# VH-VL binders against Gonadal protein gdl (gdl): the designs that were tried, part 42

Target 1, 194 residues: Gonadal protein gdl (gdl), of Drosophila melanogaster (Fruit fly) (p22468)
Amino acid sequence: MADIPATSEGSANTSEAVVEYQQPTPEFLQRKIYFLVDQLRTYHSELPENLQTRISYDLLTELANCVLNDGIFVIVKALMELQHETERHLIKIRMQAENEYEIEVAEWRSKIKDPEELRHILGLMKIKHTKKLHESDTKIIEILDQKVNDQQSTLQKAGVPGFYVTENPKEIKIQMFLLDFILRLSRLKYEPGK
Key: E = the ipSAE of ESMFold2; O = the ipSAE of OpenDDE; V2 = 0.75 times the mean of E and O plus 0.25 times the DockQ between their complexes.

## First folded at step 19 (VH-VL; framework fv_firastotug)

Design u1 (from t6 with heavy chain Y33S; at its last look DockQ between E and O 0.54; V2 from the best seeds 0.70)
Fold by ESMFold2, look of step 19:
Structure u1 (fold): chain C 194 residues (1-194), chain A 124 residues (1-124), chain B 108 residues (1-108)
Amino acid sequence: as target 1 above (194 residues)
Amino acid sequence: EVQLVESGGGLVQPGGSLRLSCAASGFTFSRGSYMSWIRQAPGKGLEWLARIDWDDDKYYSTSLKSRLTISRDNSKNTLYLQLNSLRAEDTAVYYCARGTVYWMEGYKYYFDSWGQGTLVTVSS
Amino acid sequence: DIQLTQSPSSLSASVGDRVTITCRASQSVSSSYLAWYQQKPGKAPKLLIYDASNRATGIPSRFSGSGSGTDFTLTISSLQPEDFATYYCQQYSKWPLTFGQGTKVEIK
């Protein structure tokens, strides 16, 4: 039971080499596709009826075929990480603007003795800050929209079904559900025969 | 930074109607979010009522669908809930809540921002 | 619809205690799409945990979540005075979204 072969190092290397060189059989890939389609149909069935109608079973089958290529999961995960980093950066810039406003307010509070004069100055600072935030938010929206466009194009070129450049909110919403499905599949461990 | 402020609650007679408002600041409704109304009767748990997505699709609790209308005015950054045919059991604090939509994360319907709520009392 | 049942309905605990709250679903919550909220008296709920185990921004590390399928757990590793509140789970895998009935954590 607890015996270890004399060629343990060679056996371990042989085992790793066999795994590295082994290609999935057509039968394995067919079973994996059925597993993936079954998962996607479960996710689809969890949606409200109006969304179920907008995502066809044929699209789910195409998606299952697409993600048999492990590279697609790597691409989607990389794009997700880039989007999250971009969003964190934009939030930090906005927070810095709020901190600068707070510092300016504190400076005026220390300089102005007359309470009425202080209230007037702070009112002007508030108006200026509000305008600055609006301009900043406009640029942030533009950056995020360009990222969506770029990533739609990347996914389309990678051959992911259902992705293309669009500004239509209804179509973007469907693409976001497809991304959710892909990410959920990426977390699964496929075990043949189960 | 996101702020949600409900208003329009108060005392209403059974059979009456009321329109609740939710003023939002720090982000716009027309992208990057979905909004819901959720209520809590005194001493009770949370009950989801209605949702409006940024593409303007609307969803309602099955049991209350006939008495609720969710809407929004993007120019005012304000969400509304119309309540009709009010009954004693509709007495609750009504919250508006926001979920953030991130392109690459997909749609996940949990709520990262909540207003403080507005009390609706249906007297008797 | 997925029904969520929390246990216990209420509990009493002392500062420093480890507190465990469970949320059991009537059917599998696929991909562990489950959130936890904290609600203090007179206040709105606050998001603690999403996707069963991810802490929301600004949530202290003493809050943790775990679980999959039908059984989920919220743990507070060392209860603090500000943690006395009611806690709710919520699933978002299957339409319509649903909440648990709540677990009230009180001072012993």
Scores: ipSAE 0.768, ipTM 0.900, lowest interface PAE 0.7, mean pLDDT 86
Fold by OpenDDE, look of step 20:
Structure u1 (fold): chain C 194 residues (1-194), chain A 124 residues (1-124), chain B 108 residues (1-108)
Amino acid sequence: as target 1 above (194 residues)
Amino acid sequence: EVQLVESGGGLVQPGGSLRLSCAASGFTFSRGSYMSWIRQAPGKGLEWLARIDWDDDKYYSTSLKSRLTISRDNSKNTLYLQLNSLRAEDTAVYYCARGTVYWMEGYKYYFDSWGQGTLVTVSS
Amino acid sequence: DIQLTQSPSSLSASVGDRVTITCRASQSVSSSYLAWYQQKPGKAPKLLIYDASNRATGIPSRFSGSGSGTDFTLTISSLQPEDFATYYCQQYSKWPLTFGQGTKVEIK
């Protein structure tokens, strides 16, 4: 009865190096805010004068504070991707409708030999197609408008300054510039000491 | 398919006025687009003249602002340019151009669609 | 105003050649808001590149854009017969919008 020595499995204490996410110092955050505000002011100054008057420096300062949280950039990017997908899909649908019409026209041209009859049929088809495209375009617009409203609401709930649900073209335009500013800032790397 | 067709070009006398039209098809002016006029003198580069946004904001080149008027008729889906007090230096091909505005991409002022252009010749 | 200077003003190349055109801005173009256009004789300009490096829809992969700040480049990796044209850069970072003077690519 040979005593098989119990091999002591050495518990490798994998000290998970808790990467202490060192919270940025107040001084670091302050410097970053100044940098962001300076960038936003630069972007603001690049706009036509009539648009500069519509975006206050207070709003820019609020925006700078908001984007200190990288989560805002993530949200905006996600919304942008979703928007792109939606737009691509809608374009495809419209293109398909146009293509179907062309195919149908070609079929009629192959089947109908009488020129007068063909002209009449093609005329009716064109009317029908025009109506269908108009209806399709209307639906597309509605879908896109709803998407804008949803995204406005999302950004508002996320605390992004200047965002609220609106159908006013002038207000939407301002929000679009704010989005542009956020996207620009998302591409910047803040380097302390440069 | 997006189509832009300029018209109204021709021979004009110095001191006169031109009125150009751009008929647009395949899209509507009312949403998500801005329209511009850009000209090109013979053998020269491109010069931006004026812009009208989907919200009816209008912008002009600084040098020509006093002589230019950009407008649109949404019912006809047509863009217009008026240029007054014509000079020999205004001889150019005038292009109508479109830019598309995307909600989540911000305002980017490049031109994705162009008309064929219309020639204006200012000569006595 | 941001002035854009293209280099060279003209070049001669053969089919299959690599062609590089530069566009230098008098001031920094923020966020790489620079576009490139192709214009053939008697035709309207056609958008090639936007945001310095993004190809427009339907543009062949042989066209590429790069650059940031004040220096931008358009590259045609292998010149095709249909690529003989004039090329323009355009900035949309600052108002007013401005174009480069153009670079003519001619057949050698």
Scores: ipSAE 0.752, ipTM 0.889, lowest interface PAE 0.7, mean pLDDT 92
ESMFold2 (binder alone), look of step 19: mean pLDDT 88; pTM 0.906
OpenDDE, look of step 19: ipSAE 0.741; ipTM 0.880
ESMFold2, look of step 20: ipSAE 0.757; ipTM 0.892
ESMFold2 (binder alone), look of step 20: mean pLDDT 89; pTM 0.919

Design u2 (from c6 with heavy chain S31H, light chain S94K; at its last look DockQ between E and O 0.53; V2 from the best seeds 0.66)
Fold by ESMFold2, look of step 19:
Structure u2 (fold): chain C 194 residues (1-194), chain A 124 residues (1-124), chain B 108 residues (1-108)
Amino acid sequence: as target 1 above (194 residues)
Amino acid sequence: EVQLVESGGGLVQPGGSLRLSCAASGFTFSHGYYMSWIRQAPGKGLEWLAYIDWDDDKYYSTSLKSRLTISRDNSKNTLYLQLNSLRAEDTAVYYCARGIVYWMEGYKYYFDSWGQGTLVTVSS
Amino acid sequence: DIQLTQSPSSLSASVGDRVTITCRASQSVSSSYLAWYQQKPGKAPKLLIYDASNRATGIPSRFSGSGSGTDFTLTISSLQPEDFATYYCQQYSKWPRTFGQGTKVEIK
């Protein structure tokens, strides 16, 4: 069975009348908002009940509007790149400290022949190294905490709903879930009619 | 470098109780990590039991919630699981496991580090 | 709860074989939040793959993952002697987190 093609329209309507908008129409934006809200409600429904009550549906709608034009995704991805660069730097510093310890251990193993004396020296070195790593790890945590503060401030200034500077663990946790939602949305591709 | 060492397993009679411990080293699990208990009956698969978030929120398997309590002592860097009203089907190796929370990545809720487990046997 | 069903439950293979293990979910696993673990007898599980397709640190390139929605796969492109183990999938999109029942890979 053959069907009649649906494209028998004349050329006048397809030439200048077929205009691709320079900006999204109100109808396109409304459909995109519904899509984003639907995704956010799905993510929200996947949370434990106690977390669901801490993230309101109004906040989800505000997030959808906030990311409607993709600009926030660019900011979030840039912040992610900066955070990863900071983390890589801190890991290299810690790795260098471990390498220096390994070198010092190897030096003592090659120089000390008495097993009792060697065990004593390596024991002292392990205590010293453990203390050095603890001090380094404390500083690393402080640097990462400051980075969280800076990124909260950046997201707040960008107008992302639900972000503000806080040290409260409960509030930070909610912000982490909101950030997860934004990142998941950033990986989606919206096409009208799909 | 990261180490998780479970202890406190052993033989217990049905209806009994047991407290499992997980000593952590190489990280401070009160910052940037969440901790979980997962069990595996002999010859069987993995069953998630509970987790405790970095902010001290606690979550439990629905079927086991009434019989489990997860807790931690940050000063000792130690995770605990209290098992109550034990039954034969609770015989398993109990693992503690760690997940990573990166601020910009959120909670991923998979487990990057596991202990070697402690065996709990429920039998008379 | 999202139930994960792995196929096959066990298989026999030779060193050098290509092995594919599937994980099917009872509901969509949103954002492909699915991990794979390897467990050797008497040992704890080890993370192989997260977010369906990303290798964890230190995991050889012969391990790969793919899939979305309800269907996910773990592939070992050229099986090595150390790869004989049981493999588990785990979803973390929907509360509560759940594991597949496992797939045992044995020497043929």
Scores: ipSAE 0.685, ipTM 0.859, lowest interface PAE 1.4, mean pLDDT 85
Fold by OpenDDE, look of step 19:
Structure u2 (fold): chain C 194 residues (1-194), chain A 124 residues (1-124), chain B 108 residues (1-108)
Amino acid sequence: as target 1 above (194 residues)
Amino acid sequence: EVQLVESGGGLVQPGGSLRLSCAASGFTFSHGYYMSWIRQAPGKGLEWLAYIDWDDDKYYSTSLKSRLTISRDNSKNTLYLQLNSLRAEDTAVYYCARGIVYWMEGYKYYFDSWGQGTLVTVSS
Amino acid sequence: DIQLTQSPSSLSASVGDRVTITCRASQSVSSSYLAWYQQKPGKAPKLLIYDASNRATGIPSRFSGSGSGTDFTLTISSLQPEDFATYYCQQYSKWPRTFGQGTKVEIK
């Protein structure tokens, strides 16, 4: 009756190092803000002079404060991706319409032997196709304009300064520059002490 | 299909002026596009000259700003370039080019479409 | 202004060769706002790459772009007969827009 010694399985207390998400210190945040503002000023200085006057330093400071939250970068990235998908889809639709026309033309060329008749048919097809393309383009613009408004609204609700729903091309231009600035900042890695 | 067709090139005397046109087809000037003029001297690289956007904002090369005027006629879907006080160094092929601006991508300006170019020769 | 310097200014290669062209900026190009163009003799430039690494529509997969900051590269993985041309980089980070001096790829 050999007493098999019970090997005490040492409970490895995996101390889950609770990585205490140390909330960034006020000093750290302040330094980060200064860094972001400095970057934004640089981007601002790279604009044409006539456009520099349209974006105030106060707006840049507000934007810097807004992007302290990495959530803004995530939102902008998601909106950008969605925009790309929409644009790709619309391009495909237009390409399909163009391709269908080419196929139809090829079919008529194969079927019609009389050159005069063929010329007449192709002429009518071209007129019809041109009209269809114009209508398609108009719809594409409408869809894209609505998408812009939706995205403006999303960014406004997210508290991004300078964003509001507008169809004014001058205001949209400013918003596009702000988006450019946000995208540029999103690619930067803030390193404390450099 | 997007087409850009430059015209107005030719032989010009020093001190003269050139006026170039670029007729656009397959698209309309809208808030999604900006137009630029770019030139290339014989056997040389590319030089950006000016742009105009959908809001009629204009920007010029610093070196040529005093001599250049870019404009457009939306009703004709046509871009124009005026260059005054011509010099031998202004001899080049002049291209019109389209840039695309995507809303969520910010204010990006690369040139996706180019005309065939028009040759301007400045000589006595 | 941002100056772009391409290297080499010219190179000779054979069909099937791997070709690499570099473009160095005098200052950092924000967000990789760099494009590459191909120009054949007597033709207008054609867009190849935008945003440093994205191929334009209809551009073959043998063309690729990479880089960030001040250093960018265009690579042709296997040179084809139609690829003998001059290549230009262009920055669109800052106004004015500027081009590299060009790199001529010639047949060996």
Scores: ipSAE 0.706, ipTM 0.850, lowest interface PAE 0.7, mean pLDDT 91
ESMFold2 (binder alone), look of step 19: mean pLDDT 87; pTM 0.898

Design u3 (from c6 with heavy chain S31R R98K, light chain S94K; at its last look DockQ between E and O 0.59; V2 from the best seeds 0.63)
Fold by OpenDDE, look of step 19:
Parts: structure tokens; C-alpha cells; sequence
Structure u3 (fold): chain C 194 residues (1-194), chain A 124 residues (1-124), chain B 108 residues (1-108)
């Protein structure tokens, strides 16, 4: 009766190193802000002079502070992706309408043997198609304008400086540049000490 | 399909002026386009000349700014270029080019569509 | 102005070859705002790449772009007969917009 010694399985206490998410120090945040502001100043300097005067230094500073929260990048990216999908979809719809017209034209060309009759039919089709395309384009514009307003509202609610619902083309242009700045900043990796 | 058709090219005397047109057709976003004129001298590279966006903001090449005027007639969907005080060095194929401005992506000034170009020859 | 210098100015290659064209900017091109165009004789330029690395719609996968800052590259992984053309880089980071001098790809 050989006593098989019970091998004590040493409980490896996997000390889950609680990676203490050390809150970034105020100094770290300040350095990051300076870095972001410097980048924004660079982007600002690349703008045409007429637009440079419309985007204040204070707005850039506010934007730098706003994007300290990585959540803003996530929001803007998500909105961008959604916008791209919408635009692709609308373009596709229009392309389909155009393609349908071409198919129809080809069918008529195959069916009608009389050149005068064919010319007349094709003329009528072209008029109808032009009208349809114009109506489609108008609807597309309306959809896109609404989408812009929705996104303006979303960004405003998120606290992104310079964003508010507006239909003013000049204000929309400024917001477009601010979006470009945010997207540019989102691609940067802030490395402390470089 | 987006089509750009340049016209107005031809033979012009030194010191004269050219006026080019670019008729645009196809898909149009009311707020999403910018247009440019680019030229190419025979056997040479591409040279950007002028830009106009959907809000009628205009930019010019620094070297040609005093001689260039870009404009657009939205009712005709037509882009125009005026170049004054023509020189032999202005002999080139002139292209109109378009890009798309996406709301969320800002202004990206590359050109996705080009016309066939129109040749301007400046000669005595 | 940002000057773009392409290298080489011309090259001879065979069908199936890997072709690499470089574009160097005199200043940093912000956010990789660089495009590549293909131009065939007597034709308008065609967009190939935008934002340094994004392939334009309808462009074959054999075309790729890379780079950042001042150095950018266009690569054709396997040259096809239809790829014999002149290639241009263009920056859209600063005004005025500028093009490289072009690189002519010729049949060997």
C-alpha cells in the first residue's frame, strides 16, 4: 500500500496586474494640448487667407481641448462612415437610373426599324430622362442637406466647438475644415517626449 | 457619368487673351464640388492654374494670379477661365478638372474627373 | 510652394515587372494629402491614388500608394500592357497645388 504523496498543486496566484489606468497627469495633458494646438496652427496656416481669418485661435484652442477626449474621434469617424455609406448609396441610385435609361434606349433601338420613328421616340425619352434625373438630383440634395444638419446637431451636442445647425454655406465651409482638422488629429499618435 | 468638355482653345497672338469654357454634365451635389483649371505645355508636366469651389471661393497660381480669372455660371453648369497678356509659354492643353467635397472629410483637392482638354497655341 | 520631385523621370520595364515611382516633397505634406495620376498620350490624366494610399474607384489592385511626410511611392506590382504611361504625383496640402514633373514608364 504505497502512499502516493499528494503533490500540492501550488495555486499560482495569477496576480492580475490591475493595470491601474493611471489618469494622465495634468502636466501630460498640458503637453498634449500644446502639441494638438501646434498641429492645428499648422493646419490653419495651410488654409487660404480668407478662411484663416474666419477660424480664430481661440476656436483652435477649444478644439484642441475637445479632442483630448478620444470619444470625439470615435464620434467623428462613425459619422464619416455613415456619411460615406449614404453618399455611396445615393450615387448608386442615380447610376442605376442612368443605366436603366441606357438599357431602355438600347431596347428601343432594337425594336424600332424606322429611323424617323426611332428619332422621335429617343427624343421623348431623353426629355423624360432629363426631367427624372433633375428630380432625382433635387431629392439627393435634400437628403444630403438633412444629413448635414443631423450631423451638425450631433457634433454640437457632443460639445465640439464651432458646430451648430446652419444652412449658411460659409459657416458650413468652416465646419468642414474643422472636421478635416479633427480627422487629421485622429491620425496622429501623441508620443510623450518626442 | 460626369463629363467635362472644354472649349475655346485655338490660335491666339501674343499679348492677346483667351477665354475657355468647360461644360459640366452628370451627377451634381449642390455643395460638394470644386473645379480647377490645369494646363500642360507640349511634352511637359501638369500645372495647376486656378480653383473655384461651390461657394465661389477662388484661388490662383501665384505666378499667374494677375492674368487669370476663374468663374462659373451655375445656371449653365459651365466653368470659365480668362487668361490675359498671353505669351508663347502659355501654349498648352488646358484641362478643366473636378473633385468632390465630402462633408465629413473636408476639402480634398485631388481631381477625380477631367475634361479632354483644349489646345491653346500662342504664336505670332 | 511645395515642390514635388519624382524619381525616376523615366524608366523602361517589361510586362510583369514590378515598377516603383517615388515622389519627394520639398516640405512635409500634411496628412498624406498626395494623389497619383496616370496619363496616356493624348489623353487627360486619370486619378489612381488619393490620400497617399487610397485607390480610386475602378483602379486595379496592382496599383498601390504609400508614404508620408515628404516621401511617397507609387507601386505597380505587375506591369500590364495598358500601364505604359506617364505618372504624376500631386500634393493638395498647401496652396498652390503642385504636381511632380512626371515619370514616363516605357516598354523595354
Amino acid sequence: as target 1 above (194 residues)
Amino acid sequence: EVQLVESGGGLVQPGGSLRLSCAASGFTFSRGYYMSWIRQAPGKGLEWLAYIDWDDDKYYSTSLKSRLTISRDNSKNTLYLQLNSLRAEDTAVYYCAKGIVYWMEGYKYYFDSWGQGTLVTVSS
Amino acid sequence: DIQLTQSPSSLSASVGDRVTITCRASQSVSSSYLAWYQQKPGKAPKLLIYDASNRATGIPSRFSGSGSGTDFTLTISSLQPEDFATYYCQQYSKWPRTFGQGTKVEIK
Scores: ipSAE 0.626, ipTM 0.807, lowest interface PAE 0.9, mean pLDDT 90
Fold by ESMFold2, look of step 19:
Structure u3 (fold): chain C 194 residues (1-194), chain A 124 residues (1-124), chain B 108 residues (1-108)
Amino acid sequence: as target 1 above (194 residues)
Amino acid sequence: EVQLVESGGGLVQPGGSLRLSCAASGFTFSRGYYMSWIRQAPGKGLEWLAYIDWDDDKYYSTSLKSRLTISRDNSKNTLYLQLNSLRAEDTAVYYCAKGIVYWMEGYKYYFDSWGQGTLVTVSS
Amino acid sequence: DIQLTQSPSSLSASVGDRVTITCRASQSVSSSYLAWYQQKPGKAPKLLIYDASNRATGIPSRFSGSGSGTDFTLTISSLQPEDFATYYCQQYSKWPRTFGQGTKVEIK
């Protein structure tokens, strides 16, 4: 007789049955990929014409296969949350700098009564603030670009079609639309038999 | 904190031209931002005119594409709309608006910030 | 292009009333990419709702959105004095973006 794994009515038996029952059949996966491809083709058809030609139907099929078992959705959602946290932090820093400048302006207006002296001081402060803001914005852009680079690498290593490290703006834009497609798919519920 | 301020509106004769400006503050033009012009004729609804993406791709309303040019100057944080061959039907308040695209969320083209608008009147 | 038709075009209501505004699309708005804006006289529009049902930052809970496909609804559960305005829907699923014609909510 063949060597059969031990079976008991205990929790181990129940756990094994649940795992086997929940595994999708090849027929279920085939129907699911058709559903996903149909959704991706709809999203593709909604793009401006110049972007439609840049996203091939082969790529859509590769995306559908990639997300078939839902694991990629977990990764993309986690990366989305990390990106939002970074963006919120950078926006807060920039808003704080503007607020500090407005406070300084108000303080000088309250302390200096000579209009000519006040105008001179505020003029110098504006020049200094404008320079600081430009330097801050440059650094913010560099930080965001590095985060995009890191996330491209993560998605590439996870095997998501269409993702790779690039600084080409046209290629980055395509990757952003692919991310939109993946996120829209992640919000859908598949109902077999429809 | 985020402010968009339009200017350059006024009275113009049919066939004339205007350049509208939108000064932006509280944010900078970046990969995650796009800008648009939207107009509203007196007593009427909103009409989208033009869109400039972070990568400088430009899109125009089909009905108006031959008469509009959208552009920006990142050094001044300013968006422009050139209006040419103006007609009476172009009389409207012109708004600039911005939207945010989040790298990980893809493109969502709704407008989270709007300027106060600038009035353009086209009359003989 | 997706055409959006709002109903009603205008309505009168009293403070405290429940107000319902509909937006019907000429074809499906995929992924419920639909926004609602409020515009007061002489002011720019303000974002209320995005993705059909998500309130924008700072929007009071009396505003809610629902719907999918071709039929979307904005509801104001208890109308306040500051809510008398014109309301617009906008879709962003299919290029180009389009707006509804507006619904004016006036004090009765």
Scores: ipSAE 0.674, ipTM 0.838, lowest interface PAE 1.2, mean pLDDT 84
ESMFold2 (binder alone), look of step 19: mean pLDDT 87; pTM 0.897

Design u5 (from t6 with heavy chain T100I; at its last look DockQ between E and O 0.39; V2 from the best seeds 0.58)
Fold by OpenDDE, look of step 19:
Structure u5 (fold): chain C 194 residues (1-194), chain A 124 residues (1-124), chain B 108 residues (1-108)
Amino acid sequence: as target 1 above (194 residues)
Amino acid sequence: EVQLVESGGGLVQPGGSLRLSCAASGFTFSRGYYMSWIRQAPGKGLEWLARIDWDDDKYYSTSLKSRLTISRDNSKNTLYLQLNSLRAEDTAVYYCARGIVYWMEGYKYYFDSWGQGTLVTVSS
Amino acid sequence: DIQLTQSPSSLSASVGDRVTITCRASQSVSSSYLAWYQQKPGKAPKLLIYDASNRATGIPSRFSGSGSGTDFTLTISSLQPEDFATYYCQQYSKWPLTFGQGTKVEIK
């Protein structure tokens, strides 16, 4: 009756290294802000003079502070993706309308043998199509305008400086540049010590 | 279909002026688009001249800024270019082109639609 | 201004050939804001590629774009008879907009 010694299974205490999410030090954040502001100033300097005067350094500083939160980049990216999807969809709809016209024209060409009659029919079709396309384009613009307003509101609620709901083309243009700046910054890796 | 049709080209004397028009159809001038003039000298490359945005901001080539005026009539869906003090070097085909501006993607300043062009010949 | 230099300035190729055109920028082109155009004699330029690698609507799959920073490439995988033309790159990273000098693709 050989006593098989009970091998003590050493409980490997997997010390889960609690990666203490060390909150970034105030100094680190300050350096990051300076870096971001410097980048924004560079982008600002690349703008036409008429636009440079419309975007203040204070706004750039506020924007730098805002994008310290990576959540803003996530929001802007998500909005961009949604915008792209919407635009693709609208383009597709318009293309379908154009294609339908081409198909219809081809059908008429196959059916009508008299050149004068065909010319007349095609002329009427073109007028009708032009009107339809104009109406479609108007609707597309309306949809896009609404999307812009929705996005303005989203960004405003997120606390992104310079964003508010507006139909003013000049103000919208400034917001477009701010979006470009945010997107550019989102592609940058801040490396402390470089 | 998007169509751009340039007109106003022809023979012009040195020191004269040209006025070109571009009639746009198949789309409406809106915030999603900007319009530009681009020229091409015979056997040469393409040269951007001027841009007009949806908010009527105007931008010009630095070298030609003093001689160029771009304008638009939205009611007519027509783009215009004025070039003064014409020189032999201004001999070119002048194109109007549509550029796309995306709200969220920043400024994508490529041209998806072009007119057929209009030839301007500057000669004594 | 960003200067764009295309290479070669001209090339001769046969139908079915793989054609590669390069475009080098004098400075980095942000976000790959580069377009390619095809121009046939007596015609306006036609957009082929935007954002360095995206084909424009209706452009055949044999056309492809690649590159980033300062170096960009247009490739035609199998040259067709209708592809004999002049090709231009264009940057839209900075104003003013600038074009390459063009590359003429001729039939061999």
Scores: ipSAE 0.555, ipTM 0.795, lowest interface PAE 0.9, mean pLDDT 91
Fold by ESMFold2, look of step 19:
Structure u5 (fold): chain C 194 residues (1-194), chain A 124 residues (1-124), chain B 108 residues (1-108)
Amino acid sequence: as target 1 above (194 residues)
Amino acid sequence: EVQLVESGGGLVQPGGSLRLSCAASGFTFSRGYYMSWIRQAPGKGLEWLARIDWDDDKYYSTSLKSRLTISRDNSKNTLYLQLNSLRAEDTAVYYCARGIVYWMEGYKYYFDSWGQGTLVTVSS
Amino acid sequence: DIQLTQSPSSLSASVGDRVTITCRASQSVSSSYLAWYQQKPGKAPKLLIYDASNRATGIPSRFSGSGSGTDFTLTISSLQPEDFATYYCQQYSKWPLTFGQGTKVEIK
């Protein structure tokens, strides 16, 4: 967000002033946290009741405190970029498996002239490919689950309230809403004096 | 390629019941997706009915909550909507729709894929 | 609940025209969580825009969205014959999600 700048001037008719960005005052930080809490309460009030009861007002206050210095926004955005890179890699792996199948099918079509023998071989290749895709998809799911685990641990170590390693789908869903809240806050511009 | 195919519509009498199905292909009901039912009365707009999240939490339209049950069968990759106590105003095309869940972006409830719908007509 | 009111309810325009459709919310749609859909007669809706301004995959660049708070627009910069359809806005900031009533666009 913003630091408060300060300036000065000399009395000898001209002096070069050095602008110094000031550390935020306690009053500025208190106004900023109330602004952030108000935003989080708006987001919270927009949820279904069952989710509202699972995200306490104390947790919202802890989140507001957590993001006061903007450092957490940098971490969350970096983790989002890493997730996107991981997802692109996994899509490439699946696409590569499809490409390898297409190449092998083309090779068999060029080698086998008997239509009945070709149909039989392509049938066997389809079964083999389906099995390989299932194994690939299983591995992809494991990689995605490990990525979520790693990011939960990273956010926990960074001190983001509400994050811990879990495999419970209902707890993961709450963490996803907390991430949504943090990302929505990261896109806001806080105006001094509000 | 993602495809959603609804079935089970037809003519039904007031007070009757109907179970709609939505067969999904090109993806599985797993982490990363949520499913909804949305209807459209003839010549009218879209009305959201129900949603099931991947954690199996279910949500219903307040006005229809007592008459709807959403469910899924992951082994058949099929979504269901049970409609009870049908009335003439329930005459509509019923769509199933998919949303994508992104871990680092949270749940956003817009729909990236829709079926072609199944018509339910409630008439005596 | 957030009510979405679209304007106009219908319009007629020529190929090549710039078309704007508005969606007004009864209260603020926080974080601009608003989507636009296109629905052709006898077909299912198709996602065009999410988060007010982001084009969905495969959507031509002539479709754009803008707005925040209570006022949102969908713009078709140069109307094509295949753009004959009804367009719906949908908000997802406040539960429950809601749709606008639709805007029918007819080619003159």
Scores: ipSAE 0.726, ipTM 0.882, lowest interface PAE 0.9, mean pLDDT 86
ESMFold2 (binder alone), look of step 19: mean pLDDT 89; pTM 0.918

